# Ledger of designs, part 1: VH-VL binders against q8pz69

Every score and structure here is a prediction.

Target 1, 196 residues: q8pz69
Amino acid sequence: MLIGLTGTPGTGKTSVSKLLEKRRGWKVVYLNDLIKEEHLYSEVDEERDSVIADMELIRERLSGILEEEKGQHAEKAKVNGEEKENITIIESHLAHYITDIVIVLRAYPPELKKRLEKRGYSEEKINENAEAESIDLILAEAFEWCKKVFEVNTTGRTAEETLGDVEKIIDYILAGKENELQEYIPGSLDWIDSVP
Below, numbering starts at 1 at the first letter of every chain, in headers, positions and changes, except where a header shows other numbers; Kabat numbers aren't used for antibody chains.
F, E and O are the ipSAE of ESMFold2-Fast, ESMFold2 and OpenDDE, as the mean of both directions, binder to target and target to binder. V2 is 0.75 times the mean of E and O plus 0.25 times the DockQ between their complexes.
Where letters were taken out, [cut] stands.

## First folded at step 1 (VH-VL; framework fv_mosunetuzumab)

Design d1 (at its last look DockQ between E and O 0.17; V2 from the best seeds 0.00; counts 0 for: pae E 7.8 > 2, placed apart)
Fold by ESMFold2, look of step 1:
Structure d1 (fold): chain C 196 residues (1-196), chain A 120 residues (1-120), chain B 112 residues (1-112)
Amino acid sequence: as target 1 above (196 residues)
Amino acid sequence: EVQLVQSGAEVKKPGASVKVSCKASGYTFTSYAIHWVRQAPGQGLEWIGWINAGNGNTKYSQKFKGRATLTADTSTSTAYLELSSLRSEDTAVYYCARGKLYPYRAMDYWGQGTLVTVSS
Amino acid sequence: DIVMTQSPDSLAVSLGERATINCKSSQSVLYSSNNKNYLAWYQQKPGQPPKLLIYWASTRESGVPDRFSGSGSGTDFTLTISSLQAEDVAVYYCQQYYSTPTFGQGTKVEIK
């Protein structure tokens, strides 16, 4: 099962994904790293330290990764008698373009700006992402592209608290109980006035 | 087929309020936003605000804050615009339009419009 | 708010000829991380509500004839009608949806 963990840069996707790997042992594909390492992009924006991803190259590469993971999982399930679903998490602010199920991490834009400043983002890129978060850009895009969308607010929360929410969402999806996830229904956050 | 059917034309005096309805059908009402846009006679389009039909959250253009109130009734799949303290310059056709959840999307289906005339 | 400015305000084009409408935003409506321009075009015929033609600056809405095309990026956008038909007489509006939605003032297209 392929699950996207998306959100504006700085919302905590990487921290949560690393914790998921450690606690649950699920495969995580860090898509932004993969894009850069394997040159899955069409342009480079050196002023913003970013690349313009090539979605067709990305989809093709991920298809290969998923094929490898499905084969390895099926072999282990036969040997160990396991019947659990194979979980692969795609971590990226682009994950919602390539997954049908997505968890969107959100962060209060002023807090997001501070996180991005600590990561050395350019001022233009920081402002662009804070504005995007204030208008729900990633969340709205996820609704357009994905079949199932869940929202988790990371503002003022520990990585462990966020991890717990993400684990609950995934566990409910695996149990076919996603309709019981009322607290993660998108649309409860409005930060439009937080960025002048 | 997606349809947005609005209430009929209204004539109001300055200082009054008007409430326009927009009945949605042919889609899951709570999965989309409803935008309100007006057009004065011979003029262009002016965005008023949106409502998240799923949870009732709203956003208004600065011009209409304090005068416009957007509501939605999920049991009847109907959105409402109430505009108070009417002035003659509020004379316009008022449209509802469907957008993806969150109002910052293209408006793919529009109601037929409701003419509101404000005159003494 | 992002101000959208269209040009010209009105144009007359011979049947079968090309019509070109420009739209400029006061700030970029491109989100560079996803390479999307949050820009739409609408057609409004007399006595009718607006109809969505183009979104993402260049993607035609279902059922829109291929003579309509959109182009541009960032702050400068163009709607082109490659071979004007009689039914294309309308007012055309651009609209950004990067932030709080705003519309251009409209461009009236007439048969010359």
Scores: ipSAE 0.023, ipTM 0.571, lowest interface PAE 7.8, mean pLDDT 85
Fold by OpenDDE, look of step 1:
Parts: C-alpha cells; sequence; structure tokens
Structure d1 (fold): chain C 196 residues (1-196), chain A 120 residues (1-120), chain B 112 residues (1-112)
C-alpha cells in the first residue's frame, strides 16, 4: 500500500517519516531527495535554486521502487508465513499528487513560522510558507487529487506525538477501520484568520 | 498529436441543461486533468472547473457549484461538461483544455470550443 | 478567489517594437515549497482558442518564439514581446493556478 505524507515545509514530515522507518520498518521514499538525486526534473530554475519536477518520471521511478519492495516483501513473507501488508510512505509536499491515500500534516501558521525560523529560512520564505499553510493549499490539492485524505494537527506537538496519530491512521486503514478515524477527517482546522 | 475535439454547437432554452463533450487523443488520458473554460461573446475567459481524468476528482468554481457537473469516461477518453438551469448569461463558447497533473497545471492544449446559445 | 488584473486593457505597438503587458494578482501566487509562481500567459487570436505561451511565470511553452518572455514573482508579472510581429496581434491573458484558477481580464495587442 502506498501512502503519502504531505504538508507545508516545517510541519514535521521528515521527522515523522524517520520515526516510521525506525519504529515500523516501513519503506519511506523521500521524494524530494529522490527527485534531485536521480534528476527526475525537467528544468532547473537557477534563480530560485529549484527544480521543476517531472511527474511522469517520478511515477515511473516510483513504480519501479514499489515493484522492488513487493518482491522483497514476498520473499520475507514466505520465510515468516505471515502475509504482512507492505506499506510504502511517500514523504513530500508533492505526495498528494502521487498517492490515493494521503496524510496531511498541519501546523498553526505562527508556530510554523517559529519552526522555520529555527531552520534558518529567510523571512520571505517563512512568510510564504505560512501563507500557504493558512490557505490550506496542500489540503485543498489533496482533496483534488486523492481518494482518501487525513489531516493531523502538529501544533504544539512533538514528532513522537504526531507519529502516534500517523501510525493510528495507517493501522486503522490496514484494518479496514477507516470509519473510526473521524478526528482526522479534514475540516476541523481553519487557519484563514491567521494569514500573515 | 494531442487533440481535443469538442461536440457541436448547442441551442437551449432557459432552464434547460446542456452537455458538452470533449474527446481527447494523442496522449495518456488519465495522466492529465481536463479544464473547462468559457468565454462569453466579446468577454474574457472564465474558469468553470476541472476534472482529474485519472481518479475522477473534480473542482468547481464557486460560481458554478451545483450547476456544473464534470465527468470523464476513461474508456473513450472523453470528458463531459453538463450545465443545468441555463440562463441567457450562460451563452458562451465553452472550451475544454488539458491540464497536466502537478506540477504542470497550465492548460497546454485546447479544444476548438463549443458555442452554447441560451435564448428564449 | 485570487483576482488577476492586467494592464493595460489595450496596447498598440509598432512592428518590431517591444510590447509589455502587466499582470497583478491580489495575493502572491508564489509557492514557497517549490519556489514556483503559479502563473501562466495565454495568447488568443480571433476565432481561436487560447494558446499557452508561458507557465511558471517565466517558462516558455514548447514552440513559442523566443521573443515572448515572462517575468515577475509574487504578485507582479510581466509578459514581454521583444519585437512585435504581425502574427502577434491577439488578446493576451494571465492566469493563476495557485488556488482556484482565475484569469486576468485580457489585454488586446494591436499594431500601431
Amino acid sequence: as target 1 above (196 residues)
Amino acid sequence: EVQLVQSGAEVKKPGASVKVSCKASGYTFTSYAIHWVRQAPGQGLEWIGWINAGNGNTKYSQKFKGRATLTADTSTSTAYLELSSLRSEDTAVYYCARGKLYPYRAMDYWGQGTLVTVSS
Amino acid sequence: DIVMTQSPDSLAVSLGERATINCKSSQSVLYSSNNKNYLAWYQQKPGQPPKLLIYWASTRESGVPDRFSGSGSGTDFTLTISSLQAEDVAVYYCQQYYSTPTFGQGTKVEIK
């Protein structure tokens, strides 16, 4: 199963993903790194030191990764006799364009600003990200492109606490208990009044 | 070659519905979104909505919510716009356009347009 | 919705001269996560559908002549035709796709 972990920079995607790898042993694809490392982009924006991702290349590459994972899992499953569902996490602000199931990490914009400040982001970038978070940009896009969208508020929470929610969501999905995940259904968070 | 071919002109009465088709060819239909944009005579472009041909998810302009219905048939690579409760103000050329999935969200190929005339 | 405002509404330029069209958004269409401006420019000739010229504010669509260029960031954008040709007579539209897509009102470019 492919699950996307998405959110505005600073919401804690990377931290949570690392913990998922460590605690659950799930495959995590750090998509942004993959894009850069394997040149899965069409253009380089020199002015902004950014790349334009090529989604077709990304999809092809990810398909390959998933096939490899399935193969490895099948081999492991044969050894232990238990068919464990293989979970692959796509970590990226772009994940919601790739996966049908996505978990959107959210953060109160003022807190997001503080987080990004600590990371050394420029004031301009901080404000831009805060604005994007305020207007629910990623969440809105997730609704447009994904079949299942879950939202996790990371405000005032540690990575471990957030991890707990993310694990719960995934576990319940695996168990077919999605109906019990009402607290993670989008719509409970609205940052519109906190637009910088 | 990428092509979007739309259905022919329509003449409708107020209160009626119209359904415009857009047949896509020359590319993987499910890898792109289809946008719908209209243009009243002598006016600018107005975005109606889009449909993700891959999963069928839709987004509508607030103005058209409840009146516009976008659908896509992957078996025929055809997108549809249905507009109900037609008004005279709905008289326009309606375009379908291909929008590549993120990050390429701009509309790179357009249909020829379908004139919908609403008159009593 | 983000409001797009173009200026001028109409522009007459001599052949071979520079044409400049401005577009302003009511809010920034720059997404910090990818550092891209969600802005496109279209050309529409009479009786034809629009044609994509520029996307991501400055990336030229394939097949578009070099004389067309897009610039700007955040809320202010410019389409430049470095040397106006006869075939460039058209209405030009900016469009943001940062949120719900919206178009500018259009700028008519004519030959002086």
Scores: ipSAE 0.024, ipTM 0.646, lowest interface PAE 4.9, mean pLDDT 88
ESMFold2 (binder alone), look of step 1: mean pLDDT 93; pTM 0.950

## First folded at step 2 (VH-VL)

Design a10 (framework fv_romlusevimab)
Fold by ESMFold2-Fast, scan of step 2:
Structure a10 (fold): chain C 196 residues (1-196), chain A 119 residues (1-119), chain B 108 residues (1-108)
Amino acid sequence: as target 1 above (196 residues)
Amino acid sequence: QVQLVQSGSELKKPGASVKVSCKASGYTFTSYAMNWVRQAPGQGLEWMGWINTNTGNPTYAQGFTGRFVFSLDTSVSTASLQISSLKAEDTAVYYCARVKPYYRSFDYWGQGTTVTVSS
Amino acid sequence: SYVLTQPPSVSVAPGKTARITCGGNNIGRYSVHWYQQKPGQAPVLVIYYDSDRPSGIPERFSGSNSGNTATLTISGVEAGDEADYYCQVWDSSSDHVVFGGGTKLTVL
């Protein structure tokens, strides 16, 4: 099962992904790092110091990673007779363009600004991300591209607390109890007036 | 290699319906949006709208609501355009075109399907 | 709705430079893409993201975009460059694709 963990930069998706990987043993693909390290891009925006991702290269590479993960999981099940969930998490602000199931991490824009400031983002990038978050940009894109969308508000919470919600969502999907995830259905957050 | 292959030309009478298909190959179909563009004889390119190949949700440009329907069959990597209640003004070459989500350029186009509406 | 304006025709002698303009209010804030269409054929992307070339497109093709005007420049024009050229933007405010009216390039 592929699950995307997406959200505006600064919403905590990397921190949560690292905890998921360590606590659950699920495979995590840190897509932004993969794109840069393996040059999965065709264009470079030199003014913004960024790369324009090549989705075809990304999907080809991910296909290989997923086949490797399937093989390793099947081999472990054969050797020790233990049957565990085969979950792969794609972590990126682009994950909703890749996975059918996505968890969108949200953060109150003024708090998002503080988080990005501590991470050394420029004033322009901080404001751009806060404005995107205030209009639900990533969430709206997720609705457009994904079949199942869940929303988790990380405002005022630790990565450990956010992890609890993400784990619950995944566990309930695996158990066929998606109807019990009503609190994570998108649309309850309105931050349009939170910036500037 | 990436290819978009469209169905053959159609000659229809006013009031009939037509379905134009566009079969994709050489890439992951659901990873790229499919757009429809038409070109009337001697005229320029006119954007009709697009369909999200992952969700199936269509978006229609002004002037293409009602009689025009975009659909998908993801099992065979095919997008389709249906036009009902055909009018003479619908006479055109209809193109499907693949879009990169990040900057919305049409990097691959179908060869075009000529639809002629005449009495 | 957003509008792109192109001259209907441009004539150029072989070996000279052709310039095809695409006018739009603050078009420099948009990413402009250019397509070449020869008679009876589908359009072909020749410039994307204002100035980038797809693989297979000769270096004679270049693009620029600033202020209210984007320009497709074809240096050392060849007879095979004779075609209709269209500019295109995505208007994020309406989530609509907009094409220019097209420019017929005639090589004498």
Scores: ipSAE 0.000, ipTM 0.444, lowest interface PAE 16.1, mean pLDDT 85

Design a2 (framework fv_romlusevimab)
Fold by ESMFold2-Fast, scan of step 2:
Structure a2 (fold): chain C 196 residues (1-196), chain A 120 residues (1-120), chain B 108 residues (1-108)
Amino acid sequence: as target 1 above (196 residues)
Amino acid sequence: QVQLVQSGSELKKPGASVKVSCKASGYTFTSYAMNWVRQAPGQGLEWMGWINTNTGNPTYAQGFTGRFVFSLDTSVSTASLQISSLKAEDTAVYYCARGYRLYWGPFDYWGQGTTVTVSS
Amino acid sequence: SYVLTQPPSVSVAPGKTARITCGGNNIGSKSVHWYQQKPGQAPVLVIYYDSDRPSGIPERFSGSNSGNTATLTISGVEAGDEADYYCQVWDSSSDHVVFGGGTKLTVL
């Protein structure tokens, strides 16, 4: 099962992904790192300190990674005599373009600005991300590209508290109980007036 | 080797319908958005909207709701634009253009354009 | 609705530098893309994300974007650069792609 963990930069998706990897032993693909390290991009936007991702190259590479993971799980299950969850998490602000199931991390835009300032983002990049978050940009994109979308608000919360919600969502999906995830149905957050 | 090849020119009377097709090749069709852009004679470029090639969901610019329909046939990597109840003001060259999934991304490849002329 | 303003025409002598502006409220906070269109042809992307060049576009094409004005700069202008040029942004407030009105570059 492939699950995307997406959200505007600064919403905590990398921290939560590292905790998922540590606590559950699930495979995590840190997609932004993979894109840069393996040059899965056609062009570079140096002014914005970013790359323009090549979705075709990304999908080809991910297919290989997923095939390797399936093979490893099958081998381990035979050796250990037990079946483990075959979960792969794609962590990126682009993950909703790849996965059919996605968890979108949200953060109140003024708090998001403070988080990005601490991470050394330029003023223009901070304002761009806060504006995108205020209009639900990534959430709206997830609705268009994904079959199942869950929303988690990280405002005022620790990575460990956010992890609890993400684990609950994944566990309920695995149990076939996604209809019980009412509290994570998107659409309750309205932050359009939160940015200057 | 990315190519977008559009259907041929159309001459229609007011009230008729027209369907413009755009066949993609040289890339994974469902990995990129398909945009539609119109250019009336002697005028500039006007964005009409886009269609999600993975889901089939269209998004229309405000001036292009109702009579305009974006559709896909993913089995042949083709996007189509249908215009119903044609009006003289629909006379234009219609372009399909490949866009990145990010809404604010550039249009890196364009079809050659399809001229639609509406006259009585 | 968001509006991009371009001069209708710019004239430049061969070998000189042409500058085509794209005006918009706080356009420096947006990403600007530029297209070249020759008569009877489809537009071609020449600059994207303010200042980057696609493969195959000569280095004499450059871009900038700050405040209320984005600029496409073509140095050492050649006769083959004569075309209409359009700037483009995505307006987050309306979730719409917006094009400028176009600038006809004449090389005389």
Scores: ipSAE 0.005, ipTM 0.492, lowest interface PAE 12.2, mean pLDDT 85

Design a4 (framework fv_romlusevimab)
Fold by ESMFold2-Fast, scan of step 2:
Structure a4 (fold): chain C 196 residues (1-196), chain A 122 residues (1-122), chain B 108 residues (1-108)
Amino acid sequence: as target 1 above (196 residues)
Amino acid sequence: QVQLVQSGSELKKPGASVKVSCKASGYTFTSYAMNWVRQAPGQGLEWMGWINTNTGNPTYAQGFTGRFVFSLDTSVSTASLQISSLKAEDTAVYYCARSPRYLYGKYGMDVWGQGTTVTVSS
Amino acid sequence: SYVLTQPPSVSVAPGKTARITCGGNNIGSKSVHWYQQKPGQAPVLVIYYDSDRPSGIPERFSGSNSGNTATLTISGVEAGDEADYYCQVWDSSSDHVVFGGGTKLTVL
């Protein structure tokens, strides 16, 4: 099962993903790193230090990774039994373009600006990301393209606290209890007035 | 080889219906949106809307609701456009064109069908 | 509704540089794509994301986008470049793809 962990830069995706990997042993694909390391892009935007991702190359590479994980999971099941679920997390602000099931991490735009300032983002990038977050850009994209979308607000919370919500969502999906995830249904946050 | 192949030209009377098909090959059908674009004789390109190939949900531009229906058959990687109650002003070349999942046409339409001429005359 | 304005025609001598403009309110904040259409043929994407070229498009084709004007530039123009050229954006406020009216490039 592929699950996307997406959201505007600064919402805590990477921190939460590292904790999921440590505590659940689930496979995490750090997609932005993979794209750059393996040149899964058609063009490079020199001014913004960004790449225009090639979705077909990404899909092909991810198929290979999934096949490897399926093989390893099957072998472990033969030797010591099925100790854990076959889950692969795709972590990226682009994950909702890849997966049908996504968890969108959210952050109050003024707090998002402070987080990105601490991470050394340029003023232009900080403002672009805060504005995108204020209009629910990534959430709207996920809602349009994905079959199952969950929203987690990370405002004022640690990565450990956010992890609890993400784990609950994934566990309930695995148990067929999506109807009990009402707290995480999109549409409860309105931040259009949060930036001037 | 990435291709979009459309059905052949149609000659119809006013009030009839027409269905134009667009068959995709050489790529993962559900990874790209399918757009429909119209070009009346001697005129420019007019965007009619798009259909989400993963969910089946269509979005129509203003002026293309009601008589126009976008549909999919994902089992054969085919998108279709149906026009009902044909009028003379529907005479045009109709194109299908794919775009990546980046906000509809934001990335650009990189692969186009060859076009289907629909002529409506009495 | 968002509107893109193109000159209806541009003429250029072979080997010279052609510039085709696309005017729009704050178009510099949008991503502009350019299409080439020859008579009886489907459009071909020649520039995407303001200035990027698809594989197979000659380096003679370049683009820019700032303020209220995007520009497609074709250097060293060849007879085979004669075609209609269309600019295109996605307008987030209306959730609509918008095309310019097209520019006929004549190479004389």
Scores: ipSAE 0.014, ipTM 0.604, lowest interface PAE 7.5, mean pLDDT 86

Design a8 (framework fv_romlusevimab)
Fold by ESMFold2-Fast, scan of step 2:
Structure a8 (fold): chain C 196 residues (1-196), chain A 120 residues (1-120), chain B 108 residues (1-108)
Amino acid sequence: as target 1 above (196 residues)
Amino acid sequence: QVQLVQSGSELKKPGASVKVSCKASGYTFTSYAMNWVRQAPGQGLEWMGWINTNTGNPTYAQGFTGRFVFSLDTSVSTASLQISSLKAEDTAVYYCARGLKYPWRGMDVWGQGTTVTVSS
Amino acid sequence: SYVLTQPPSVSVAPGKTARITCGGNNIGSKSVHWYQQKPGQAPVLVIYYDSDRPSGIPERFSGSNSGNTATLTISGVEAGDEADYYCQVWDSSSDHVVFGGGTKLTVL
């Protein structure tokens, strides 16, 4: 099962993913790193270290990763007699273009600005990301391209606290109880007036 | 290679209809938005709107509602623009262009353009 | 609706630097893309996301975006750079793509 963890830069995706991988042992694909490392892009600006991602190359590579994980899980279960979930998490601000099931991490735009300032983003890029977050841009795109969308607000919370919400969502999906995840149904956050 | 190939030039009389097609190849058609951009003779680029290739839902810019219809045939990776009740002011080159998603929200691959001439 | 303003024309001598501006209210908070259009051809993306270059675009092309003005800079201008240049943003409030009016770059 493939689950995307997406959101505007600064929402805590990478931190949560690392904790999730350590705690649950699930496979996490850090997609932005993979794109760069394996040249899954058609266009590149080497000076600025940025790329135009090639979604077809990405999909092909991820298919290979999923088949490899499926094979490893099957062999491990056969040898050890252990049963475990076969889950792969795709972490990226692009994950909602890849997976049918996605968890969108959100952050109150003024707080998002503070987080991005610590990462050395320019004022212009900080404002662009905050504006995108204020209008629910990534959430809206997730609705356009995904079949199941869940929303988690990370405002005022630690990565450990956010991890709890993400784990609950995934556990309920695995149990076939996603209908009980009402608190994570998108649409309760309105931040349109939070950016000047 | 990623390509957008448009249908050939059209010469029409006022009141006629025209359909411009845009065939995509070299990528997953339903993973990218398709934009339509018009350029009248000697004028600049004018965004007409876009269509979601996954859902088929179109969005039209102001001034391009009513007579203009965006459609898809996903089985052959083709987007189409239909203009009804043609007017002389519709004379232009019409481009399809593949949309980049956030954060880039630009257009990276363009069709070669289709010239539509409306004259009596 | 959101409006982008470009000078209608810019002239530059070969080997010199051309600067094409794109004015917009608080445009520095938006991502600006730049397109080059040569006579009889479709537009070509030359700068995306304010300052990034697609592969195949010479390093002579660079971009910046701050405050109310974005700028496309072409250093060491060549005759082949003569073209119309368009800036473009996405306006979040209307969910619409907006183009500037275009700038004709003449290399004399």
Scores: ipSAE 0.007, ipTM 0.531, lowest interface PAE 10.0, mean pLDDT 85

Design d10 (framework fv_mosunetuzumab)
Fold by ESMFold2-Fast, scan of step 2:
Structure d10 (fold): chain C 196 residues (1-196), chain A 121 residues (1-121), chain B 112 residues (1-112)
Amino acid sequence: as target 1 above (196 residues)
Amino acid sequence: EVQLVQSGAEVKKPGASVKVSCKASGYTFTSYAIHWVRQAPGQGLEWIGWINAGNGNTKYSQKFKGRATLTADTSTSTAYLELSSLRSEDTAVYYCARTPLYYRGYGMDVWGQGTLVTVSS
Amino acid sequence: DIVMTQSPDSLAVSLGERATINCKSSQSVLYSSNNKNYLAWYQQKPGQPPKLLIYWASTRESGVPDRFSGSGSGTDFTLTISSLQAEDVAVYYCQQYYSTPTFGQGTKVEIK
């Protein structure tokens, strides 16, 4: 099962993913790092100081990673005598373009600004991300492109507290209890007036 | 360099289906969405829908839900529009056009040359 | 659906003179949070597909001549051609992408 963990930069995706990896032993693909390290881009956007991610290269690479993970999972099941669910998490603000199932992490835009300031983001990038978050940009895209979308508010919460919600969502999906995840249905947050 | 090339003109009977192709070249196909827009003779532009070339997810105009089917073949970098239950008012030039997946607010910067579909009894 | 209405339907302008095309949306296409208008302008010459001229209401697409400019906000938008050239004879369309994309009916620009 491939699950995307997406959201505006600063919403806690990386911290939560590292905790998931440590607690559950689930495979996590840190997609932004992978794209940079393996040059999974074919174009440079000169107008914007960025690279255009090559979705074809990304999908080919992910296919290889998933094949390898499937093989390792099967071997572990043989050794341990127990068959487990095979979960791979794709962590990126681009994950919703890749996975059919996605968890979108949200943060109140003024708090998002403070988090990004602490991480040394430029004023321009901080404002762009806060504005994107205030209009639900990533959530709207996820709703448009993904089959199953869950929304988790990280405002005023630790990574451990956010992890609890993410674990519950994944566990309930695995158990076929998606109908009990009503508190995570998209559209519960309205922050359009939070940024001047 | 960057271009979208469409299939040739089609003549169909009422009630038939038509499938138009749009072959992309010169860019990473799976990093862009393909829109479909039609134009009846002497009339304006009408949006049909789009497809995410990377994952196959689609969005349709309400008017075309149930009659239009958008697909994409990543191995050939080709998008398709299939329109069923054709009527005379479906006579139009059908265009494909691209937009980036990540850049909300970018207009449709590259268009196919258009495919004339004529529906006649 | 957001309805886009252009005026005039047709316009005859002498070479070197200014051409002005108006576009009105039935609802605001401005996102207040990012202060962006989700509006584009296209040029369509006879026998050709549309060509993107302007996006974000006022940002000129790469390669588009400086004589083309877009202005306006919210519900009222204008495309201006400061000095009409022979190659500018075309139909011009506004398009919103704030919601499900819709186009104006088009404005035909001809030489007087």
Scores: ipSAE 0.006, ipTM 0.499, lowest interface PAE 9.8, mean pLDDT 85

Design d12 (framework fv_mosunetuzumab)
Fold by ESMFold2-Fast, scan of step 2:
Parts: C-alpha cells; structure tokens; sequence
Structure d12 (fold): chain C 196 residues (1-196), chain A 121 residues (1-121), chain B 112 residues (1-112)
C-alpha cells in the first residue's frame, strides 16, 4: 500500500515520517531529498533556490524503489516466518501527485510562519508558504487528484501527537474501517483571514 | 454540447428530505468538480458545497454541513444533492455548476438550469 | 468567510451608455505567488441560471461580447458595460473563489 504524507512545508511531515519509520518500521521515501540527490528535475529556479521536479523521472525511479521494497518484504517474511503490513510512505509536499491515498498535514498559518522562521527560511519563502496554507492549496490539489484524502491539523501539537493521528488513519485503512475516520474528513478548516 | 441537466421541481413538507440530480453530458464527467449553489426567491446566490466527480470527495459550507449530502454516480455521469430536515427557508432554486479540471478553486463556467424546491405546509 | 459587497444595488442606464458596477471584498483575493485575482462576474436574467462573463478579474469568457470588461485588483473590482444593449438587462453578481466561494448581493441593471 502506497500512502502519501503531504502538506505545506513546516506542517511537520518530515518529523512525523521519521517517528513513523522508527515506531512502525514502514518504508519512508523522503521524496524532496531523493529529487535533489538523484537530479529528478528538468529545470532549476535560481531566483527561489529551488528545482522544478520532473514527475515522469520521479515516477520511474519510485517504481524501481517499490519493486525493491516488495522483494525485501517478501524475503523478510520468508526468513523469519512473520508477515507484516507492506506499507510505503511518500513524504513530500508533492506526494499527492503520486499516491491515491494521502494524509494532508495542516497548520494555522501564523504558527506555520513561526515554525519556518525557526528553520531559517527566508521571509519571502515564509510568506509564500503561509499564503499557500491560508488558501488550502495543497489540500485542494490532494482533493482533486487523490482517491482518499485525510486532513490532520497539527496546530499547537507535537510531532508525537500528530503521529498518533497518522497511525490511527493508517491502521483504520488497513482494517477496512475508513468509514470511522470522521474527524479526518477534509474541508473543516478555513484560514483565509489568518494572513493579511 | 456541454450540458448539466437537472431534475424537475419538487414540493416537500417540513421535515422531509429532497434529492436533486444533475446529469452531465458532452465532457469527461470525472475531470470536473461539481458545485451546488442555491437562490431563494428574490435573493442572491448561496454556496452549499462541492464534489470531486472523479473520486467522490466532498466539501461543504459550514451552514450545510451535516444536513446536505453530495454524491456522484460515474456510470451515469450524474451528481446528486440530498438535503434533509427541510424547513420553509430551504425554499429556493438549487443549481449545480462545474469548475474546470483538476482545480478545486475556479469560476463556474457551466450551470444547470436549476431545480425549484418548495417547502410548505 | 470573505464578504463581497456590490454597489449600487440597482442602476438605470440609457441604451448605448456606459454601465459601471463595483465589487469590494472584505479581504484581498489576489494570490501574490501567481499574481491572479480569484474573482468572477456573472450575468443572470429572469428565469435563467447565472452565466459566466469574466474570470480572473479581467479575462472575458469565450462568447461574451467585447462591451463587457472587468478590472481591479486585491479588494476593489469593477464590471463595465461600455455601450448598454437591451439584452444586457439583468442582475450581475461578483464572486470570489480565493477561499470558500462567496457572492456579492447583486446589482440590477435596467434601461432608463
């Protein structure tokens, strides 16, 4: 099962993914790192100090990673006789373009600004991300492109608290109990007023 | 010809539910979002909610959350609005409208002809 | 929610004269990263659904006559009909799609 963990930079995706990897042992693909390390981009935006991802190169590389993970999972089941969930998490603000199932992390834009300031983001990048979050940009894209979308508000919460919600969502999906995930239905947050 | 054709007028009693249909033709149904908007007699336009016709995901106006249900049937290219616990103030013309492509946010380029729902008695 | 306010509520204009309708949003509907105003204008005639005239504040929808134009940015927007025709008698609505969609209260345009 392929699950995307997406959201505006600063919503806690990477922190939650690292905890999820350690606690559950699930494979995590840190897509933004992969894109830069393996040059999975066609253009460079030098003004913003960023790369323009090549989705076709990304999909080709991911298919190879997923095939390798499938083989490793089968081999582990064979040697120890224990079969566990075969889950791969794609962590990126682009994950919703790749996966059919996605968890979108949200954060109140003023708090998002403070989180990004602590990480050394430029004022320009902070404002751009806060504005994107205020208009639900990534949530809206996920809602358009993905088959199953879950929304998790990380405002005022630790990565450990957010992890609890992410684990619950994944466990309920695995159990066929998606209908019980009412609190994570997208569209309950409106933050347009938060960014003057 | 790109069209949205809605079901006919309904007369309902207070407390009943109504289900309005919106049949799409002339385009790929699953590539567009369908929004629902209502207009009370002599008044302006009020947004109810949105459905992604491709995956069935919905978003509702806070006022209608819990009382409106949006669904879509891809086999018949038809979107539905069901409104429960009807009151006299729900009397309005209900419109479906599409937003182009893969974007949640956009202008409403094609509209259904409207369905008058009258709640009386 | 973003509140949309139109002015005037109604206006009477002679055939061939200019009609001007204003729309103000309680918050900016300009997204700075793409420099687009998330604003549309609709025309509604009695017994008909609204018809899209303008989107992105100033882009005319296909098939809409040249006499219709939209202008403005941020919080202040204008719909102009340069030379009013008989078929332009209608109620006109502005709408923002920057956040949860909201509409202005409408402006009724009549022949003087």
Amino acid sequence: as target 1 above (196 residues)
Amino acid sequence: EVQLVQSGAEVKKPGASVKVSCKASGYTFTSYAIHWVRQAPGQGLEWIGWINAGNGNTKYSQKFKGRATLTADTSTSTAYLELSSLRSEDTAVYYCARVYGKYLRGAFDIWGQGTLVTVSS
Amino acid sequence: DIVMTQSPDSLAVSLGERATINCKSSQSVLYSSNNKNYLAWYQQKPGQPPKLLIYWASTRESGVPDRFSGSGSGTDFTLTISSLQAEDVAVYYCQQYYSTPTFGQGTKVEIK
Scores: ipSAE 0.012, ipTM 0.516, lowest interface PAE 8.7, mean pLDDT 86

